# Ledger of designs, part 32: VH-VL binders against q3z8e7

Target 1, 156 residues: q3z8e7
Amino acid sequence: MVEKIPMTASGYKKLEDELSTLKVKRIDVIEEMRLAAMDKDMRENAPYHAAKEQRGQIEGRIKEIEHELKYADVSEYTDTNTSKVNMGSTVKLRDPKNGECCTYTLVSPKEIEPLKGKISASSPIGKAVFNRNKGEQIEIEVPSGTLQYIIEDISF
Short names: E, the ipSAE of ESMFold2; O, the ipSAE of OpenDDE; V2, 0.75 times the mean of E and O plus 0.25 times the DockQ between their complexes.

## First folded at step 19 (VH-VL; framework fv_denrakibart)

Design p1 (at its last look DockQ between E and O 0.49; V2 from the best seeds 0.68)
Fold by ESMFold2, look of step 19:
Structure p1 (fold): chain C 156 residues (1-156), chain A 119 residues (1-119), chain B 113 residues (1-113)
Amino acid sequence: as target 1 above (156 residues)
Amino acid sequence: EVQLVQSGAEVKKPGESLKISCKGSGYTFTTYWIGWVRQMPGKGLEWMGYIWPGDSDTYYSPSFQGQVTISADKSISTAYLQWSSLKASDTAMYYCAKQRYSNRPFDYWGQGTLVTVSS
Amino acid sequence: DIVMTQSPDSLAVSLGERATINCKSSQSVLYSSNNKNYLAWYQQKPGQPPKLLIYWASTRESGVPDRFSGSGSGTDFTLTISSLQAEDVAVYYCQQYYDTPYTFGQGTKVEIK
């Protein structure tokens, strides 16, 4: 099997919307390149070269999104599936030594926002909590050793 | 409302060319795989291949590689199945179908196109 | 290629009784990353395209009656119709969508005895 890219249905839709926007921007940038090539000295055409660079970035991003959508592993999440950590889950981790808690939400790679606690299933924390139940103790490996946490709560 | 509407039945002779169509509506045509499935008279289902219409990335079952061409025109939301030279053994019902996602089977099917090839 | 083998080729079941169809794949269709079996069941009535009943081996498609259930994992799968109705007379196919080329079982014809 080709490796699949985990995401939610909302993640898939966001990528579709971004793709649509990028395809429109590509049309505009190609026209800017055409007009710049007609109106100016090619050897000193900074607007042409700027648009060419922008087009390259747009084409690269389009290819990335197409790949991710082609091989998307889209999960179906419901409240009936809250007993285990899955994509889209918000998990609360408690340090058993001091009782302090942290929360994380498992999201698709393009939705990662570490400062908001949105992490991938492939991150150290994501790997440790995936498919685990409330109350389970997990271990996260770091260079200085192994950290212990308890899954305090799971929500969606 | 998601729909796949196929072109009408065809009666052909061996050696003739043929291109049948499948028009998708009610969804974003370019971001879902469209597959073709053959069903010979009285027989089971055979997956022929599929296409990603957004960039025309196409995969064929080995049994059909080189026997047919799968293509799409995304500007009119239409996928195609094409033969350059039909054989009597190509007589079958042909279905197009779309996947909901690449990790799902085919959830929407066209009505089928009956192709009859006889001398 | 993953070969899908159904048994039996046909069966006759009394109205209201249980119908059981088996499907075996030549290799596992379980994707370890999400622990899902990429196995589907379809129903096909004469003159109609196939209709999706079950995906991921055991998940009913929306609108499919509760009497249809799927079970199994890895290589061995079962479609069960718990109380056969007259409208359930059809040919049933299993299909793997784990790896290309996707492949179907040969079909199982279900009739009322």
Scores: ipSAE 0.661, ipTM 0.884, lowest interface PAE 1.2, mean pLDDT 89
Fold by OpenDDE, look of step 19:
Structure p1 (fold): chain C 156 residues (1-156), chain A 119 residues (1-119), chain B 113 residues (1-113)
Amino acid sequence: as target 1 above (156 residues)
Amino acid sequence: EVQLVQSGAEVKKPGESLKISCKGSGYTFTTYWIGWVRQMPGKGLEWMGYIWPGDSDTYYSPSFQGQVTISADKSISTAYLQWSSLKASDTAMYYCAKQRYSNRPFDYWGQGTLVTVSS
Amino acid sequence: DIVMTQSPDSLAVSLGERATINCKSSQSVLYSSNNKNYLAWYQQKPGQPPKLLIYWASTRESGVPDRFSGSGSGTDFTLTISSLQAEDVAVYYCQQYYDTPYTFGQGTKVEIK
């Protein structure tokens, strides 16, 4: 199976919106480049080089977003009695062997803070818990082997 | 409303080239996979391949690799399926279909394009 | 390639009775990461394109009547029409979208007995 990128339907929509915005911005920046190029010598044209750099950043982000959308693994929220792990969810994992617990929050790539337990849905832990139910036992693939955890609680 | 509108029926002879179209509307054309499905007369459905219109990344079923070309023009939200040289065995109904997401099945389908190839 | 096999090829059921169609995949279409079965069911009536009925093996597409239900996991799946209606006469296809190339079952023709 092709590697997919977990996200919510709302997350997908947000990416689409961002993409649309960036495409417009790209046009504007290109125009800025054009205007800057007409004003000063290219060798000493700070505005032009700044605009060019910005274009590069925009294009890079566009490619990233397109990639995420292209391989999205979208989950849907259902009004069921069963709570599922989604983007923004805080998950408490319990080791069935020793009873130790860890807490993680699934966040967007920009919000990742591993030391605070904020992880990506595409991380090994994120992939293991995403769209899972409370009470399920999950397996986490790590370089040292496979870890077993039970989803003890899900919150937002 | 999401719609996929395909080009009209085609009657061709063996050896002729053909390009049929599928125009999408009601959604962002560049951010959803669009595929082609063949259905020979009285037979089942066959996935031919699909394309990501955003960058024209295209994948084919092994059975159709090299037999057809899938393309897209995102400026007019249109996907294409084309043959360089038709065979009688290409006679079939051809559907374009949009995936809901990359991890979902085809939620919207075109009305189909009947291609008849006979001498 | 994942081969999809439906059974039976054809089914005649009386109005109001249950219709059951089976679909078997040559490989599991259960994704361990999200515990979802990448299996869909379509309905196709003569002269029409296929219509999506069920996805992820058991989730009904919007607008699909409650009499349609999907079940199963891994390699064995079932589409059930709890009470067959006249408008349900069609060919039904299962499809895996777990991996490319996407593949369909050969179809099951459902008719009124």
Scores: ipSAE 0.835, ipTM 0.943, lowest interface PAE 0.5, mean pLDDT 92
ESMFold2 (binder alone), look of step 19: mean pLDDT 93; pTM 0.946

Design p2 (at its last look DockQ between E and O 0.01; V2 from the best seeds 0.00; counts 0 for: pae E 11.3 > 2, placed apart)
Fold by OpenDDE, look of step 19:
Formats: sequence, C-alpha cells, structure tokens
Structure p2 (fold): chain C 156 residues (1-156), chain A 119 residues (1-119), chain B 113 residues (1-113)
Amino acid sequence: as target 1 above (156 residues)
Amino acid sequence: EVQLVQSGAEVKKPGESLKISCKGSGYTFTTYWIGWVRQMPGKGLEWMGYIWPGDEDTYYSPSFQGQVTISADKSISTAYLQWSSLKASDTAMYYCAKQRYSNRPFDYWGQGTLVTVSS
Amino acid sequence: DIVMTQSPDSLAVSLGERATINCKSSQSVLYSPNNKNYLAWYQQKPGQPPKLLIYWASTRESGVPDRFSGSGSGTDFTLTISSLQAEDVAVYYCQQYYSTPYTFGQGTKVEIK
C-alpha cells in the first residue's frame, strides 16, 4: 500500500486550485516557447530556453500536486478529537533529557513552512505526534538515532 | 452539483465487445478516484477497480483483472468500462462511483448501466 | 483480501422499532496513524444506486437522518436504525476502504414486520 498523505480539506482544495492555475500557466509557457522559437536561432535563443525551463518546473510541480491529491488522507476538524493532535494543531514538545522545548504546527502540504515550525503530518515529527494525546512520550526517528519527546501541550 | 451520468442499458450476445461510459460533472474530474462496481441480479456489490483520471493510473480487483478494462478521457470528464468479449455471466448492473477523497468511501454514484448478455 | 461478513442476511422490524445490522471484517480496518476505521455503510433501495450513510464507522454523511448511527472499531461494526421508518426499507451494505481491493458485505435486507 502507498502511504497516505495527511491533509485538511482546505489543503486539498488549495492544491486543486494550484493545479488548475499551473495547467493554465503551462499552456501560456508553451505558447511562449512557440513564439520564441519563431524569432531566433534555437542555439542562441535565451527566451526559448528560459520558457522551456519554466515548463519543466511547472510540470514537476503538477506531478507533485497530483501525487499528493491522489494519496491524500483528508481529515476534518469537526471529526477530530480536540484532545489529540490533529491537522491544524500546534504541539509543544519537550525533551525529557534536557528540558528543551520546540513547537510545531501540523499543516497541509501547501502550507508547509519549516522555518516557522509549520510541518506536514507526513513528516517524521508529524507522524510521531499525529493522533497522540497530551502527556504522551513519542519517538522520532532521525538519521542519527531516535529522539524522545513528551507532548507537553496541544493547541489550535 | 456533483453528478455521474452513465450510458444507457445494453443488450448483447456472448462474444461481443462493449464499452460503457460514466460522465462526471460538478467537480474536478482529474483529482478524484472513480471506480466501477458490479451488481449481479439479486446479488451484492463488487468493487471492480478504479482509476485516477489525472494520470489514468488504474487498479483492478484480482477478480476482474484481465477481464475488463477501465479507462478515462479527462478531456470530456468520462470514465469507461469495457469488455473485449462478453459472457453471459457478465449480466449485471454496473455503477460508477466517485470517492470523496482517497481516504473516503464513494460519496456519489451513477444511476447504473444494466448490461444483459444472452444468446 | 479483506472479507466483509454481515449479519443477519435479512431483518424484519416493526415500524418505530430498532434495527441492528452487524458487519465483521476478516482484518482490522483501523488505521493507526489517524485512528480511523475505514468502514462505510450504504443504503440501496430497489432500482437505485447505493447511497452513502456512514463513513469512518460512525460519521453520518450529510443529509442522513439522526436515526442512523454507526459504531464499532477494528473488525466489528454495527449499523443501528433507532426507529425504523417506512422509507428505510432497503438493503444495507458495509464496505471497507482500508485497502484494495475494496470489499462489501453481502448485504442485509431490512423489511417492515
């Protein structure tokens, strides 16, 4: 079985919207390529090569989005237990060894911002805390080993 | 409003080929799984397989693998179920159904297509 | 494949009385990461396609009357109609969507006594 990708309904919708936008953009870029190809020698046609590269980027993103949608594990806030970590939850983790704390918010793939602590539920941390209760000790697998944390607080 | 509209009833003979259709509307056709379910006369529901119209990735139930072909034309938001050679045992009602999401059950169903195969 | 088995095959209940249908899966359909049971209930009336009633074992689909409820976890599930109405006469199916191939119970015919 392919692993499911947790996200919210709103996150799913955002991905659909992005996908639609990208598909339109792709058409435009292809037209730009066509026009560029008509104007100059292909070997020295910077606009053409730029458009071609952009097309590649768009196509790559389209594939990523489609994959996420295809295997989405959509959760609804109304169907979730507020006592457990869910999509949209902000979780405070405490290291039982040194007392250090870190805070993460589980968000949809579209909303991921690692520098702000916004992470995917499919991330190592996300997987570890998802559907867990306050006070539980969790294990996070990292390349260097296994980290231990306690869920100190859950909020929205 | 989400709708799945299937093609009309079919009366065929054994050995004939058949392709029935299911047209989706009211939603983004390429971003939801659409499946086919068989219901033989007076019997229960059988999942045959489903397709992701975005890339036409298709999965079949082992019972139906090689027996039917599921396809889709995303340009007209239509899914298909086809047989190369019908058998009398293929007589059944066939439903197309859309999943709400990949992790959800079938929320919308077509009206069904009755296929009758008799000599 | 996950085998779904319903009981009983048929049920006759008086109007206003409780109807209970059981469904058992050969394997657990509880997904540990989200603690959801990937189990649905459908209602099918003669000449109509199935209609989704319950998903995730206990969540009612929009528009479904409150008299319908789902319960259970893991491998054992129950659909309950608290007060049977005339319009509830139908065949009911459980279905797992935990893994492919998706599979249905054999159905339970509910009739008025």
Scores: ipSAE 0.834, ipTM 0.944, lowest interface PAE 0.5, mean pLDDT 92
Fold by ESMFold2, look of step 19:
Parts: sequence; structure tokens; C-alpha cells
Structure p2 (fold): chain C 156 residues (1-156), chain A 119 residues (1-119), chain B 113 residues (1-113)
Amino acid sequence: as target 1 above (156 residues)
Amino acid sequence: EVQLVQSGAEVKKPGESLKISCKGSGYTFTTYWIGWVRQMPGKGLEWMGYIWPGDEDTYYSPSFQGQVTISADKSISTAYLQWSSLKASDTAMYYCAKQRYSNRPFDYWGQGTLVTVSS
Amino acid sequence: DIVMTQSPDSLAVSLGERATINCKSSQSVLYSPNNKNYLAWYQQKPGQPPKLLIYWASTRESGVPDRFSGSGSGTDFTLTISSLQAEDVAVYYCQQYYSTPYTFGQGTKVEIK
């Protein structure tokens, strides 16, 4: 089964809207490339090269959004009637070694803000906490190694 | 509102080609899976496959792979099911249906297109 | 491919009585990351397309009467009509949407006794 990408209904709508905007912008950039290509010296055609770079960025983002929408696991915050971590949950993690706590909220990919603790359910932290209960010990893989935490609290 | 409107009934002979359509409206056509379901006379439902109209990514049930072609024209919000050479066993009702999300079943259905193939 | 098997093939129930339809899948349709069973129930009346009743095995689609309920998990599922009404005469199908190819049960015809 293809790995599903957790998100909210509002997150799906935001990606859908961004995709629509990008597809329109793509048309404009392709036209910019066409007009610039009427100059026969392509090696020194700064407008052409700028448009080409911009198109590459747009195409890449379009492909990312299409994938996220195709395999979206859309949840409803109001449908969650469990003590388990789900989309929209805020989790408090405690480091059992020193008692230090940190707090994260699971959000859609479009809403990710790591500095504010808003993370994807597909992130290392998100994967580790998803569907877990209060009091469970989890392991999180980070580049520096494996960290261990206890889920101290879950709120919605 | 969300609507899937299919093309009208068809009466064909074996060996003829056919392309039937399903026009979607009331939603963003390119960002939801749209599929085809066969129902042979007096029989149950069979999923044939689906397509993501935005990039035309397509999946077929093994039973129908190579037997039909699923396609879409996103400029007119229309999905298609086509045969290059019809068989009498293709006589059936054909429905198009839309998924709300990848983690939901088909919640909107077209009215159906009856295809009759007789010698 | 996941084979869906319904029982019974046909069911006759008195008006106002309970109707129960079973559906078995050849393998689990539980998606562990979200703990949801990717199992749906449809109603099909003569001359009409299927109508979605239940998704995620037990979640009622908007506008579906309370008398329809779904239950079960993993491989064994049931659709219950708690008080059969005249308008409930139809063929009912279960369907897995856990993995492609999506598959339907063979259908259960519900009639008034």
C-alpha cells in the first residue's frame, strides 16, 4: 500500500488552490521562455535562463503537490474521539533522562512551521507519535542518533 | 453541486470501437481520482480502474488491463472509457465515480451508460 | 487482490424488523497508521447508480438515516438496518478501498417479507 500523507481538509484545499495558481503561472513562464527564445543567442539570453530556472521551480512544486493530493490521508479534527495522537493533536514529549519537555502540533504539510512546533505526521517526530497513547515511550530518529521520549500529554 | 454526467446509451456490434464520457462539474476536476465501474446485466459491481486527471496517472484492475483505455481531457473536465474492439461480453452498465479523498470511497456516481453489444 | 464475500445472497425481512448483512475480506483492510478500516457499504436501488451509505466501516455518510449502521474490523464486517423501511428494498454491496484493485462483494438483495 502507498504511504499516505496525513493532512486536514483545510490543508487539502490550500494545496489545491496553490496548485491552481502554479499551473497558471507555468503558462506565463512558458510564454516568457518562448518570447526570449526569439533572440538567437541563447548563451547570453538572461531573460531565457531566468524563465527556465523559474519554470523548473514551478514544475517541481506542482509534482510535489500532485503527489500529496493523490495520497492524502485527510482527517477531521472533530472526528477524533480517542486519547491517541492524530492530525491536529498537540503532544507534550518528556525526555526521561533529564525531564525536559517539548511540545508539537501535527499539521498538514502546507502548515508546517518547525520553529513553532508545527510538524508533519510524516516527520520523524510525527511518525513516532502518531496513533500513540499518553504514557507511551517512543524513539525518534534524527541525524545525530536516536532520541527517546515519553508522551506526557495529548490535547486537541 | 458536484455532478458526474455520462454520455448516452450505446448499441454496437462486436468488433466496433466505442468511447463513452463522464463530465464532472461542481468541483476541481483535476485533483480527485475518478474511476469506472462495470455492472453486467443482473450481476454485481466491478471496479475497472481510475485516473488522476491532473497528470493522467492511471491504474487498471488486472481484469481490465489491456481491454479498455481510461483517459481524461482536463480542459473540458471529462473522463473517458474506450474500447478498440467491443465483444458481446462487454454488454453492461458502466458508471463513472469520484473519490472525495484517497482515504474515502467513491461518494459521487454518474447516472450510468448502458452499452449493448450484439451480433 | 482482496476478495470480498457477502452473506447472505438474499434476505427477506418484515417491515420494521432488523436486517443484518455480513461481509468478509480475504485479508485485513485496516490501515494501521490511522486505525481505520477501508471498507464501504453501498445501496443500489433498481435503475439507479450505487449510493454510498458507510465508509471507514462504521462512519455514516451525510444524509444517511440513523437506522443504517456498520461495524466490524479487520476482515469481518456487518451492515445493520435496525428498522427496515419500504424504501430500503435494494441490493447492498460492501467494497474495500484499502488497495488497488478496489473490489466489491457480490451483493445482498434485501426484500420485504
Scores: ipSAE 0.646, ipTM 0.869, lowest interface PAE 1.2, mean pLDDT 88
ESMFold2 (binder alone), look of step 19: mean pLDDT 92; pTM 0.938
ESMFold2, look of step 20: ipSAE 0.006; ipTM 0.488
ESMFold2 (binder alone), look of step 20: mean pLDDT 92; pTM 0.939
OpenDDE, look of step 20: ipSAE 0.799; ipTM 0.926

Design p3 (at its last look DockQ between E and O 0.36; V2 from the best seeds 0.61)
Fold by OpenDDE, look of step 19:
Structure p3 (fold): chain C 156 residues (1-156), chain A 119 residues (1-119), chain B 113 residues (1-113)
Amino acid sequence: as target 1 above (156 residues)
Amino acid sequence: EVQLVQSGAEVKKPGESLKISCKGSGYTFTTYWIGWVRQMPGKGLEWMGYIWPGDSDTRYSPSFQGQVTISADKSISTAYLQWSSLKASDTAMYYCAKQRYSNRPFDYWGQGTLVTVSS
Amino acid sequence: DIVMTQSPDSLAVSLGERATINCKSSQSVLYSSNNYNYLAWYQQKPGQPPKLLIYWASTRESGVPDRFSGSGSGTDFTLTISSLQAEDVAVYYCQQYYSTPYTFGQGTKVEIK
């Protein structure tokens, strides 16, 4: 599988918007270059060189954004059925034996923060709860054995 | 509303060249993969390849590599599928389809272009 | 290439009854990084392009009736129509988009018994 770039749907949209803005800005900067070139000797034309540099920066960013969009790995956050655990879901698990609860959020690998309950879908907990419904009892495979939990709540 | 509108049916002879089109609207054409899918009469779906219109990066199925050319004109939001020399075996329905994202399946499809190649 | 194999090739089901279509991939289409199965189901009616029904194995596309459901993981997947309706007569395809080239199952024709 081709390596993908994790992002949200909103993130994707933001990149599209930024791209659109940059493309317009590029046109403006090119015009600035044109005007500057008409005004002064090119060898000593600071405005022209500044505009040229800015164009380069814009073009660089455009390429970056296009690359990110082209290989985007967009997770389901907003359009997902809240009845099932998905990427971006916050899950409350209850131990049926002692009633203790813990909360986890499924996040992308880059967003993992175990101390804050942000875990990967590929983690033992993530695998156990992924695509499960509220009210289901799940088994979590850990090195020390198998833990039993009930999915008490799913939220975003 | 997202729409993919394909060019009309084609009747050709073997050896002739052909270029069919797929025009996208209702979305940013340059930031979504657009693919072509072949469906021979009474048969299943075959992914031919797809193109990223933003930079015209094109990928082909091995089965179709060198057999067809996929291209795009982003200025008019149009993708193309073309043959240099048609064969009778190219007779099929051809669909263009847009991926929702790079990691998603085809969410929107063109109406299809029927290509008939016969002597 | 990942080969997709559907079963059965054709299925006749009475109105209101359950229809079950299976799809197997020659390789796993489960992406370990996000734990999603890159598997889709399409419906194609005569003279129409395919319509996306299910993606990521079990997520219904917007506007798709609740009677359609997808399940499975790894290499084995199932499309279920809980109560077959007359308008559900069509050919159904599974498709992996895990890696290129994207590949489809051979299709399953669903008819009314």
Scores: ipSAE 0.834, ipTM 0.943, lowest interface PAE 0.5, mean pLDDT 92
Fold by ESMFold2, look of step 19:
Structure p3 (fold): chain C 156 residues (1-156), chain A 119 residues (1-119), chain B 113 residues (1-113)
Amino acid sequence: as target 1 above (156 residues)
Amino acid sequence: EVQLVQSGAEVKKPGESLKISCKGSGYTFTTYWIGWVRQMPGKGLEWMGYIWPGDSDTRYSPSFQGQVTISADKSISTAYLQWSSLKASDTAMYYCAKQRYSNRPFDYWGQGTLVTVSS
Amino acid sequence: DIVMTQSPDSLAVSLGERATINCKSSQSVLYSSNNYNYLAWYQQKPGQPPKLLIYWASTRESGVPDRFSGSGSGTDFTLTISSLQAEDVAVYYCQQYYSTPYTFGQGTKVEIK
């Protein structure tokens, strides 16, 4: 069983589009390598070396995206019950000890923006809140110990 | 809009080779698993395996490993199921089916290809 | 391998009455990271390919009538047809997609009594 990779449907689509673009670029770079290799000595062929390096980067990214898509755990954001935390949910957490609140939105790995509260479902906070109801108490393990929060609100 | 169109029925003799096809349309063929399911006459469904057409990553049920070959030609959005040497026990309906995502089951199915192998 | 066992093998139900089909997996199909059950239900009418009804054990595929519902978790699952219609005569299969090899139940034939 391979660990699944949480994302939104829009995140999946963006990866598909990037993959399509990269596969076209790969064809072009392979042709650039072929044309450059028709020249003199490959050891002194700057265009060949540049194209070879670019191909390596493209191939690496293609393999990464294929893996992400093969194991994508795609949310049903538009069909999600608003009473449970899901992909695309915005969750408000309240610290029961001091009443302070923090807000997070579950997004795909490509859409993570921690300073804006956009986190993945695989993050410690994301795992703790996923598929839980408003009013539930959760525990988050951090280096300083165990933090307790109450899910005060869920929106989409 | 999403369609999986399979090749027509086949009547074969034991020992013959066969390659049946499944053409996908209405979606990005290369970024979804497409699988093959066998249904023997009067019997239930059996998952044979699937392929990721984008890189040809192919995975088989142990019951079918080495018995068939699953492949795809992404340039024509077509998946294939192939036998090198058919047996009478290969007589069945064969469906191709597509997963929507890895966390979903098979949402679209081809019409089926009946393969009859008799002496 | 996860073995899927359905019960009963067949049932006859009066038009408008409830039909209940059980499916048991030999291992849990609940994915711990998201708490979804990776179990599907399919309907197959004579001469047709299977049609997806339910995924994640209880989520109806779009276009599937409300009379179809799925329930259960872990290893025990149920498909319920709350008010059987003539067009519901078919064979129903459960399927796990938790891990490869994917496996189907043996099927349950639903007929009108």
Scores: ipSAE 0.562, ipTM 0.833, lowest interface PAE 1.5, mean pLDDT 88
ESMFold2 (binder alone), look of step 19: mean pLDDT 93; pTM 0.948

Design p4 (at its last look DockQ between E and O 0.47; V2 from the best seeds 0.00; counts 0 for: pae E 2.9 > 2)
Fold by ESMFold2, look of step 19:
Structure p4 (fold): chain C 156 residues (1-156), chain A 119 residues (1-119), chain B 113 residues (1-113)
Amino acid sequence: as target 1 above (156 residues)
Amino acid sequence: EVQLVQSGAEVKKPGESLKISCKGSGYTFTTYWIGWVRQMPGKGLEWMGYIWPGDSDTRYSPSFQGQVTISADKSISTAYLQWSSLKASDTAMYYCAKQRYSNRPFDYWGQGTLVTVSS
Amino acid sequence: DIVMTQSPDSLAVSLGERATINCKSSQSVLYSSNNQNYLAWYQQKPGQPPKLLIYWASTRESGVPDRFSGSGSGTDFTLTISSLQAEDVAVYYCQQYYSTPYTFGQGTKVEIK
């Protein structure tokens, strides 16, 4: 079976929007190449070469996005998933030593925004919380030692 | 509002060609699979194949491979099912249906197109 | 091809009583990477296209009454109508969407006894 590509519904929408934008840009770049190719001497045609390079980048990204959308494994919240951390979950972690809390949302690798708390399931924090229940103590190994947190809350 | 509107009923003779249509609206047509399902009179449902309209990637059930052509015109958000030479055994109701995502089943269905092939 | 076999072929149930439909796949439809069963249930009333009831074996589609429930895993699945109503007279189909070709069960006709 073809490998499925995990993502959230918002990740799917973001890729759809990027694809739409790229298809419009491709049309413009192909026209730029056509117009530039009317020059009598291609060796000196910087606009043609720039457009050709840009087209290659656009075509490559279009194919990548279409592959990701075709094989998307889109997660969504259901009652059967409310007790455990999964893709799309927002978790609140409490440090038992000082009571500090931090909040993270598990997203696909394409949606990572660490400063906004959007992390992948493959990150150290993501791995530690994935498939865990509210109230569980987790450990995250970092170069300076082991960090301990308690899963305070799970939301979607 | 998502809608799939199919072309009207057809009455044909054996050996004739036919192309029926399914127009999608209310969603991004190019980024979801559109499938075709046959239902012979008094019988169950049979998946014929589907198409990804964005790049025309088309896949068939082995039972229908080489028997029909599935295609799409994304400029008018329309999928097609086509026979080059109809048989009496092609008499059936034909549905188009949209997948929500590739990890979901068909969540929206067209109203169906009745195809009758008789002498 | 994954063969889907439903039982029974037809079922007569009194109003308000439980209806149970079984579906067996010739191969597992459980995708280990996400731990979901790629099994759907459809309802088809006379003169209408099929309507999706259940996906992932047990998740109700939006707008489907909670008297419809799905259960099972791997190869054995069940659709239960906990309290049959007159509007539930229809043919019910299971379908796998684990791998192409997608395949349906032969259908189960549900009637009022």
Scores: ipSAE 0.365, ipTM 0.737, lowest interface PAE 2.9, mean pLDDT 87
Fold by OpenDDE, look of step 19:
Structure p4 (fold): chain C 156 residues (1-156), chain A 119 residues (1-119), chain B 113 residues (1-113)
Amino acid sequence: as target 1 above (156 residues)
Amino acid sequence: EVQLVQSGAEVKKPGESLKISCKGSGYTFTTYWIGWVRQMPGKGLEWMGYIWPGDSDTRYSPSFQGQVTISADKSISTAYLQWSSLKASDTAMYYCAKQRYSNRPFDYWGQGTLVTVSS
Amino acid sequence: DIVMTQSPDSLAVSLGERATINCKSSQSVLYSSNNQNYLAWYQQKPGQPPKLLIYWASTRESGVPDRFSGSGSGTDFTLTISSLQAEDVAVYYCQQYYSTPYTFGQGTKVEIK
């Protein structure tokens, strides 16, 4: 089974919108290619080659978005029930051994910023905390072993 | 508003071919799985398969693999279910249904297409 | 394939009384990554397509009355109608969408006693 790609409903919509925009842009770029091809020798036609490259970039992104949408694992945090960790939630984890705390925000793949504590729901931490309740003890599997944390707080 | 509108009832004979349709509207047709579900008279629901209209990626239930063809024309937001040679046992109500997302169940359904196959 | 089995096949309940339908899956439909049960409940009235009632085992679809509730996890699930109404007469199906092929229970016919 293909692994699902966690995202929010909002994230899904954004991807749909982007896809729509890209499809329009693709048409324009193709037209640019056509026009450029009519004007100059193809071997020395910088505008044509630029347009062609842009088309390639657009096509690549389209494929990527389509893949993400196709295998999306969408979570609805409509229920602001702050009682469970959802996409968009900020989670405070406490190490029961030393009392140290870390804060993470579950975000869509496009919004991942590890240095700011923005992590994917598909990350080891994300998987461990997703849909968990405040006060629960979780286990995080890391290459170095298993870490244990308590969900101290959940916020949006 | 999201709508799935299916083609009308069909009366066929065994051996005949058939293609029924399901037109989607009110949403982006290419970015949601659309499936077909069979319901024989007085029986339950059977998932036949589904298609991603964006690239026509199609998956079938093993029970229906090779028995039917699911396709889509994204230019007109229409999904299809077709038989090359109908059997009497194909008599059933056929529903198309849209998944909310890939990880969600069917949130919208067509009105159904009754297919009757009799000699 | 995941086999879905409902019980009972038919249920007669008095108006205003509780109706309980059970659904069992041959294997767990709990996804460990998000801790969600990929289980849905549908209502189908005669001559109509199925209507989604519950998804992820316990989340009500928009517009679904509060008297409908889903519970359970793993392999055992329950649909409860807290107070049966006349308009609730229908066949109810559970469905797993954990893995393909998607499969439905055989259905439970709910009638008024």
Scores: ipSAE 0.836, ipTM 0.944, lowest interface PAE 0.5, mean pLDDT 92
ESMFold2 (binder alone), look of step 19: mean pLDDT 92; pTM 0.939

